# Ledger of designs, part 190: VH-VL binders against o27280

Target 1, 266 residues: o27280
Amino acid sequence: MDSMNVPEVLEIKRIVEESESVKTFIFSWDFRREVRPGQFVMVWDFRDEKPMSVSLIDPVRSEIGISIRRVGEFTDRVHGLSEGDLLGIRGPYGRGFELMGRDILLVGGGIGMAPLAALADEATARGMRVDALVAARTADELLFLDRLEAAGVNISTCTDDGSCGFKGFAHERLLTLEENHDMAAVCGPEPMMFQVMRILDERDVPAQLSLERYMKCAVGICGQCCLDDTGFRVCAEGPVFWSQELSRVREFGRYRRDPAGRRVPW
Short names: E, the ipSAE of ESMFold2; O, the ipSAE of OpenDDE; V2, 0.75 times the mean of E and O plus 0.25 times the DockQ between their complexes.

## First folded at step 8 (VH-VL)

Design ja2 (framework fv_bamlanivimab; at its last look DockQ between E and O 0.71; V2 from the best seeds 0.00; counts 0 for: pae E 2.9 > 2)
Fold by ESMFold2, look of step 8:
Structure ja2 (fold): chain C 266 residues (1-266), chain A 121 residues (1-121), chain B 107 residues (1-107)
Amino acid sequence: as target 1 above (266 residues)
Amino acid sequence: QVQLVQSGAEVKKPGSSVKVSCKASGGTFSDYAISWVRQAPGQGLEWMGRIIPIFSTARYAQKFQGRVTITADKSTSTAYMELSSLRSEDTAVYYCARSTYDFGSGYMDVWGQGTAVTVSS
Amino acid sequence: DIQMTQSPSSLSASVGDRVTITCRASQSISSYLSWYQQKPGKAPKLLIYKASSLQSGVPSRFSGSGSGTDFTLTITSLQPEDFATYYCQQGYSTPWTFGQGTKVEIK
């Protein structure tokens, strides 16, 4: 009775501590349910359910990894789990990233590097050159650096406090980089993504950006993940959008909606 | 400006190992990659590998995988290259060189003076 | 590994000559190509990076061009200090690789 819309209860196979606040939970996965970089899953702890990006896709080992930042009660409970404990997983959902050309730029802020790490693995496996700009507030919040280096990714770092790499914001570092790319993939805090998108658009670099919105059904029925003025559903038409699609979205980078439907500043 | 100063010339017997140092000055050690390039007498340049000191992670040319170890010590701003199981064909000048750690890191703008290593019985 | 082939392997030229050295990659390397000058007993010196960008302190008589698989280094008016060996190097993918060198000799 396996179904995309019913959580499957899975055992946590391994837990990787990515940072003090981020853990990757690895599960055995039947790849008859295809998973693509940029898609997400709904993680159920038997009390609440939250969307999480897939950060590891390994058909050879029949594993997926889901990276979770501790930010509230749900994620605190999940971070308290051990190997062998159970979680419900439903999905995957959404539109993933599409790769093109031979040179790709990844721009990730904080936990936004999770789906980009999965994309980096696919891109390097195809023989693409992968450049990644990895951003965080401080050095200890930079994610996946060893994994990206081992995969052959060319890494540039930036931190708000300058403790690792360029001191400043991702878009400020991007302005100082002159390399040409065939495409870009961007994921992180929405204000950062907006600034990065503007730079990439000015340079005529095709860009895909991964958005986060409140989700309940994850299959496009409930309407909770809709974007203003377009009717795009982040869980169905996204979470990955091309920059041209987002240029028509008034709320992108400016505000979001809470579960009650009220506008909330970023 | 960044300067790279290498350890002095060495004469080694076959089967031994050599460890060459490369001390950086005049810049932030974590801002760039350190590569090792060798040149046998009368021959061209051969890239051996590199390390990004900020990550303590090295990459190696496949020819040298298993015989070469590249490390960095951030506290002393020094990179090291150790080549084991030396043979007479390892006789060469060994250079360290730096590039900026960013997407264009594939070019080497500062070079050490070179360390001559002679392997003879 | 990406192989880099230089042509010619050597050439003889006079002061004032225009000299062109070519470098071919075994696969596309975009513009990730550098040129170095080396004199006997000395470390290599970077001349050109990213195929066409002139390194600081390098005379403007040096120029680079090309992208993809085919690249050139041009010296528009050869000077006495330019008699050296020149190497191209790809920085697209590790392992980084050099061409075999082009020796520029005085005629």
Scores: ipSAE 0.454, ipTM 0.737, lowest interface PAE 2.9, mean pLDDT 87
Fold by OpenDDE, look of step 8:
Structure ja2 (fold): chain C 266 residues (1-266), chain A 121 residues (1-121), chain B 107 residues (1-107)
Amino acid sequence: as target 1 above (266 residues)
Amino acid sequence: QVQLVQSGAEVKKPGSSVKVSCKASGGTFSDYAISWVRQAPGQGLEWMGRIIPIFSTARYAQKFQGRVTITADKSTSTAYMELSSLRSEDTAVYYCARSTYDFGSGYMDVWGQGTAVTVSS
Amino acid sequence: DIQMTQSPSSLSASVGDRVTITCRASQSISSYLSWYQQKPGKAPKLLIYKASSLQSGVPSRFSGSGSGTDFTLTITSLQPEDFATYYCQQGYSTPWTFGQGTKVEIK
């Protein structure tokens, strides 16, 4: 058994309130263990374990951040924790984003902005121009705006209710934008990603998309996160996929499998 | 018609601070960003920083980092620029200017009338 | 920071002349280039944005061209009210930077 598969018990160094439903938990990190934007870790609260994207990578402060949205029992427990409390972290796992070109487009929806925020930091550090389309249901659900602004990211916002920026969905906003980019990174609700991918393909913009699936082992053994027809394991071959890869995935944007393996629509 | 109206001329001593205001009218304050640009006598234009009022973070040029503070009051549609530790070299006309913030179009289409700031002992 | 080099620093022209001002960026700024006109004692006025888009209310004798690193402002037929200082400005990345300016004077 690889040592990376053993959860390391880490102390929560600090907690950032991102929104009413999202908190970022920051941990000290030994960067001898490399971590890339788009990769995920398994978070263990000593009762249950869930995959979470890394949203902050700070080699200077030797810290990583994990942003967690409150959506169920596990996350409810985690959101009840305080600075100084302990969590088990194992990883990182999966394939992260690859940066190319000079101008990059980030399209994020809700908590999907978490891995993209980390990617934005890396891209800006490399001197890339970063455009970020940040989408949410309402203005108060928009994530990382101040952080992105401080980093030099060019932000565009859209909200379902029009409370901030463009009124509508991310793909609708994207259609109104004429800027060209060398590549795009996308993360959010799968229906959003599906529509965004189509637009980017039509514009011949290389795109990477981060998928979310039920993961149990995170090491490509259990098969719980396998994608239909391709056999892609989201935890091993993903979670970041190129649009060309996802074009081969029949279930993408259409359905997913629940913990029991049943098809559930988006 | 969208207008930006700035506060009046200032005369300051070295080491003091100045705070200039910029009030927006005729449009939606929250849909835009406010930049501050200064111009020394007989010199060119110099970008100082920018604030997007719907955000809590302003962006500054490195030259002014730590010495300039840009703020915005959405309730009054007013942006502010405060420059501390004033020097004679800070003598200039200071402009506020409006820009769209979406993907940083990077142009300023509406300008204030300017505020003359003179720093002298 | 991106450096903007404007040329010439000054020029003399007559009414009716064709005037051309160039601006070069130290790195590619795509089309994120704007041109401004400034008269003495007045705030700058936006003329062109996104390299070639004419700002509303600006006469059609003004035009912009270029992409990447090299850009040009053209006044097809100079009018009396066009004697002023012109600035280019990159909006590709912060800090936004300006050219040093071109003063257009009466010949």
Scores: ipSAE 0.851, ipTM 0.921, lowest interface PAE 0.7, mean pLDDT 95
ESMFold2 (binder alone), look of step 8: mean pLDDT 91; pTM 0.946

Design ja3 (framework fv_bamlanivimab; at its last look DockQ between E and O 0.57; V2 from the best seeds 0.00; counts 0 for: pae E 4.8 > 2)
Fold by OpenDDE, look of step 8:
Structure ja3 (fold): chain C 266 residues (1-266), chain A 121 residues (1-121), chain B 107 residues (1-107)
Amino acid sequence: as target 1 above (266 residues)
Amino acid sequence: QVQLVQSGAEVKKPGSSVKVSCKASGGTFSDYAISWVRQAPGQGLEWMGRIIPLFSTANYAQKFQGRVTITADKSTSTAYMELSSLRSEDTAVYYCARSTYDFGSGYMDVWGQGTAVTVSS
Amino acid sequence: DIQMTQSPSSLSASVGDRVTITCRASQSISSYLSWYQQKPGKAPKLLIYKASSLQSGVPSRFSGSGSGTDFTLTITSLQPEDFATYYCQQGYSTPWTFGQGTKVEIK
């Protein structure tokens, strides 16, 4: 068995409160183990294990960050932790984002901005122009704005209630934008991603989208994260997919499978 | 009409710090970014940094990183630029200028009147 | 950083003349190029943004063109109030950078 599949017990080095419901947990990381934006790790609190996207990759400080939204029992426990506490981390897993061109558009919704924030750092480091459409339900749920601004990212905000920036959904905001990009990376609620992908396809903008599915093994064995009808495993072939790949996925934007394998509409 | 009004001229000694203010009126402060641009005597324009008051986040040119601090007070619609460890080469007129923060806007449409800062022993 | 190079550094012209100023970027900046006018003792004034968009209140004798790396500011018929220094500025990526300026003087 690959050592990558054994959880490493790591100490929480720092905790950044991103919002009321989102915290970023920072760990020391041995970068002999490569990690790419868009990949995920399995976080183990010694009771349960959940996949989480890497939101920070800092080779200079030898750190990674994992942003976690408080949404259930597992995340409630994790959010109760303090600096110095321990978590099990195994990975990274999955296919990350690829960068191409000079101008990139990031479209993120809610916690979906987590992997995109990491991608933004890489893109800016490469000298790319990064435009980020950051969407959330309300202003206080917008993530990583300060970090993105500090990195030189060009930000546009979108909120459902209009409390910050464009009032409406991300795809609606996108329709009002005339700028062209060489590629796009998208992550957020699947209905949002579905609409955004459609617009980007119409504009002939190559797009990568990060999907979220129920994962158990993270190594492509259990099949819990298989996508209809392609058989793509989100943990192995994804979670980042090209729009052309997702066009073949019947369930994309329509439904997902719950832990019991039942179809659940979005 | 939107206006930016800056604080008055400053005379400083080397090694000291200067803090210039820029008060915005006639518009929504939170909808824009404030940039600081300086101009040495007889020289061109040099961008120093930018703050988005809505986010309270600043972005700096590397040349000034660690020596400049840009802040904003939303309650008074005022932006500030503080430059420390002043040198004679920092003698210049300092301008604040407004831009939108959304991507697609990389221009400054409203400027302050400028603040002369003289650094001399 | 992106370097902006203006040409010429200075020029002499008469009222009524057609004046052309060029600006070259060290890399492609798409259309994120702005032109400013500055008179002695005054703050810069925005003339053109996004390469070719005329700022409100600016006379129509001013126009901008170009994309990528090469840009041009044109004054179709120079007026007495147009004698000043002109700057190009890229807004493609931070740090924003300016050309060295072009001084338009009376012949």
Scores: ipSAE 0.762, ipTM 0.889, lowest interface PAE 0.8, mean pLDDT 94
Fold by ESMFold2, look of step 8:
Structure ja3 (fold): chain C 266 residues (1-266), chain A 121 residues (1-121), chain B 107 residues (1-107)
Amino acid sequence: as target 1 above (266 residues)
Amino acid sequence: QVQLVQSGAEVKKPGSSVKVSCKASGGTFSDYAISWVRQAPGQGLEWMGRIIPLFSTANYAQKFQGRVTITADKSTSTAYMELSSLRSEDTAVYYCARSTYDFGSGYMDVWGQGTAVTVSS
Amino acid sequence: DIQMTQSPSSLSASVGDRVTITCRASQSISSYLSWYQQKPGKAPKLLIYKASSLQSGVPSRFSGSGSGTDFTLTITSLQPEDFATYYCQQGYSTPWTFGQGTKVEIK
């Protein structure tokens, strides 16, 4: 009935090797089903279904791209696929990023750069100045640098091991950078996002942050994606939240929950 | 301390190409950008483009698109600028410079000594 | 491309004088403005970055100010080694562009 709520079986049109551990899978897409940066889809490999961020939104070529990091059994199987193979996709779901002003800061850690790359394309198309702080453990894990450079994004890098750019965490680099931004968009490891949010709040920079939580239904019914204290459903009220919304959430940046609902440290 | 040492002066015929090298010492070569800036006799400075050795893509000023190729060799810490289809107005001193590729500022804090290129028949 | 216009194109001054050079951008460049000094036969040397930040090793008699479209380089007490050509440069968007230069000569 509603194509958004049942998987559509789509052919992998193209695969882009983004890094040793990250591939972007590109599909033909009918943009009557609008997709916005920061939204996600549920990807079904006929055995399991996982939420994945959209990293490429190309209405001109009628394509979307979904970037997937190899982290476990599901993603190992998907990484083993070839062009022409099939995946089920349902969505898009969630609230995407909202752009404002003329100068935007992006802060991305690891695969968190995926939705920010899509946002960067939209922002540059609007004539905004885009500054991106791209973080990873090592230089080889820095994502989308060539794409961002070609789009005219101003890039600063940081790596945990110092192999490219600033040696250290994204929030440490952010403290040392000159900023004149109307807004920020942040996506990456939740501890990084928490620290970055605090800095941006102190600077009075409006910020939107994209959260990851365990999901099953993706339409807000099962409650598995809820945040402690507020009851916000990441799949419905998020995954993109304003920093003001997240300031009321005790769990943000402090702990996470496993699939069984147990509190575990980050 | 980063230092940039450029190749020597060149005299070229119209229609030919020139390839200028810029060898970097000090710092991590992949962590900064190399820009190319030229200055015709008695005239001001003109930015041609840059390469960040970590990136595969160079960024070029539109005026030079299609005639300039900027590359980097990480194994030798050397950047190159090749300008093709030379004309007499390409007579200039060509500088390489370390530039910031981060969003904090676009400025060039270390410069090579310059390479004079003369295009004449 | 963002056009950078310097004023004046040249000036004559004496040692000890206060010298002011202005630079105007064709659109707002926020604070992404740098100043360079160039002596004959030499490469340019960075003096000021981000409109007002003094580069390491540059004498404190040099200062920069401004934001948006209008910027100023000031030398508070001109010294013999300061006779040179000065360039502003925007780093807001590529292609990075320079002003046409201001030659500071001995009066």
Scores: ipSAE 0.118, ipTM 0.615, lowest interface PAE 4.8, mean pLDDT 86
ESMFold2 (binder alone), look of step 8: mean pLDDT 92; pTM 0.946

Design ja4 (framework fv_bamlanivimab; at its last look DockQ between E and O 0.51; V2 from the best seeds 0.00; counts 0 for: pae E 4.9 > 2)
Fold by OpenDDE, look of step 8:
Structure ja4 (fold): chain C 266 residues (1-266), chain A 121 residues (1-121), chain B 107 residues (1-107)
Amino acid sequence: as target 1 above (266 residues)
Amino acid sequence: QVQLVQSGAEVKKPGSSVKVSCKASGGTFSDYAISWVRQAPGQGLEWMGRIIPIFSTANYAQKFQGRVTITADKSTSTAYMELSSLRSEDTAVYYCARSTYDFGSGYMDVWGQGTAVTVSS
Amino acid sequence: DIQMTQSPSSLSASVGDRVTITCRASQSISSYLSWYQQKPGKAPKLLIYKASSLQSGVPSRFSGSGSGTDFTLTITSLQPEDFATYYCQQGWSTPWTFGQGTKVEIK
């Protein structure tokens, strides 16, 4: 165990209300500790610990942001916190996204846009053209639109109910778009990612996808996040995977394992 | 049928500001963007900027950056274009147009009737 | 910014003539090219979008072709109501830009 595995107690510098169910918590960060889009941190509220994606990386302000969706007891507690309150943060962990080419497509669903927002910042800073397909169930659940727009990201939206943009799912919207990109980054519900990956493969667009699995240790020891057949550990070899890697993962888009290790269908 | 109705003609002095409105009817305001295009007398079309009403920010052509402000009111389905520090060269017909916004790509399929803005001392 | 070069700037034609207008982009814009018709004192009207898609309500004598950098608007048989100025517009990326226009006049 090294120092990076010990949670650092950090003060919440500010809180951004992204939506009714999503908040971004901003922390001061020492950038001597590198952090990359696609990596995650373990957030500790002194009772429980959960992996969360980094959604903001700002070396100028020496800040990072962690976007958290309200989905359960842990996140309920965290959402009850205020600026000035404390959280434990350890990490970052995992493999982040790799940028290549001049044009990048981001496809995000719901909270999956969190790591992609960070990636968008890096890509735009590098002078890349960034196209982002932002998907959500409803218009009010679309995340980071203003932030992305301000950064110069080209946005397309789709919602399940048609309340904003294309009515339908992300993969359906993608089929209607003819643009070619040098690479793609995808994050969201796994069924969405599965369908999007298929389309991107057919179009010969290199794609990276960020997976979500139950993580306990975050350091590749406990095996709770192991993917069937391959032995890939989402916390160590991922959470970002290339499409070629995921093609070897039978469970991808089909099922996951719960905390008890049982197969749970998506 | 989708229609865009713009505010009336304006006569302004140099250095002043003008704010043109564009009201949309007959469709879903949130499904599209509103672009502003101007045309000086006897000249071609010039794209000024675009707003996606569900967003709080707009995109502008560099030429107008810092001088133009495009806003939208979702409750009234109305877009606005404000141009400040007016010059004689700003004399033109200003159009609002409904546009798609597919990754910054798009076209303008519905146009307002135009608003003549004359800048003279 | 992407520059759009439209040719010719003006042309004279008679009713029934085949008219061709070209538009060149300074870089590839895929198929995101639109054509507009404008009559004096009127707002532009969309004719073609995505290089070759005919806008609803537009006569079939109008057609568009091309991809990448070179595009063409064709009027197979010019009608009296077709005398106007035509503009191409790249919709690949913001800021959107227009060609300088082509005035189609009666011969």
Scores: ipSAE 0.501, ipTM 0.809, lowest interface PAE 1.2, mean pLDDT 94
Fold by ESMFold2, look of step 8:
Structure ja4 (fold): chain C 266 residues (1-266), chain A 121 residues (1-121), chain B 107 residues (1-107)
Amino acid sequence: as target 1 above (266 residues)
Amino acid sequence: QVQLVQSGAEVKKPGSSVKVSCKASGGTFSDYAISWVRQAPGQGLEWMGRIIPIFSTANYAQKFQGRVTITADKSTSTAYMELSSLRSEDTAVYYCARSTYDFGSGYMDVWGQGTAVTVSS
Amino acid sequence: DIQMTQSPSSLSASVGDRVTITCRASQSISSYLSWYQQKPGKAPKLLIYKASSLQSGVPSRFSGSGSGTDFTLTITSLQPEDFATYYCQQGWSTPWTFGQGTKVEIK
């Protein structure tokens, strides 16, 4: 689709400071271009273009929100922008999450909570029970807690340093819980997602996991987002995959790729 | 062993406010949520809302939205419930309770002793 | 709000009796149902969580069952300390709501 492949230049309507390292940039959006939780957009700062998760989908206000963690040169520049400044947005792209059943478990690590916050809004609007396990290194890095609580989400937190909630990793907390859910949605650091997926698979909980890979075209042509064993293109067949699809991918949870395509350890 | 100790009984006039405290001891205060439940004389139990200490926003039952404020002070391990614009119908025993930390069932496993609040002229 | 209806509202029983209290939710709550015991002038005490899980320190004569909309609390051999009011509570969605209570009295 032609409009999805060309960036639309949009004004930043509002900026929400989610943490010291994460900001949400809110734009007016014409929802004739539908957006689903788990889909991504390419954000263009007139020098470079990077994939970013949609964290807010509000058709009533005609707004979307894009949450961006400051981690390098591109994101430093974007974090320096103000309301009224311009960014190019193209998309949405990719396969989003699908909801099923009456209760859902969300497991999010760090910025991985961004697409899950959007999913939580949809799930609660549909009358589902939502349990969210929100993980970070420290309490200050836990994202979207107030928003999730206001929506009626049942929140459990994990921090590596124990500053908030369970001290330890998300999968360690999940092992101590006996609850079964109709489905789960998982997004965060790939080692976390691998461990969580193993637990959910053993418990026969259908799980969808959102992956991050290096992207260039975002429409499935260039092959930069391919997974080793399956040829899946994260931008086209993902970024959201069912756990069964990922169980056949040898690289998942074991290594990653740098921008040159080289295998590097996690 | 977690214990919750509440402030003492209050007698209030209509139109005023009451602020009930709930001091937690044992365990880690930031690891759980505090719920508030009231019980009018001879009546059943009514959940009012909850706070998880790191949150700036509490979750409130719609009936109490706008009149109740639930807060937590991590430095003293104390939760508070303030109910404003008191009416005679607000006469009740107010309990604080620890909401489950294994989040799957939404239950309250430790309760404070209760604070009687009487609203009369 | 999810409405919780208990039956009966009161009952009289003797020590040693088997007592059954039922609780119905206005919509499915899966197994997110808990039971509390309350004595006059005291705070409620959790007995059963997740429909059937026994809280630590609660005697094994208490049991819970059910899923969906219909739930049961059973006391298999009533003891003197069991004369109290019992409440069910759904934890499926906020606001969490309670049944109206079942008073168990000495016959």
Scores: ipSAE 0.242, ipTM 0.662, lowest interface PAE 4.9, mean pLDDT 86
ESMFold2 (binder alone), look of step 8: mean pLDDT 91; pTM 0.943

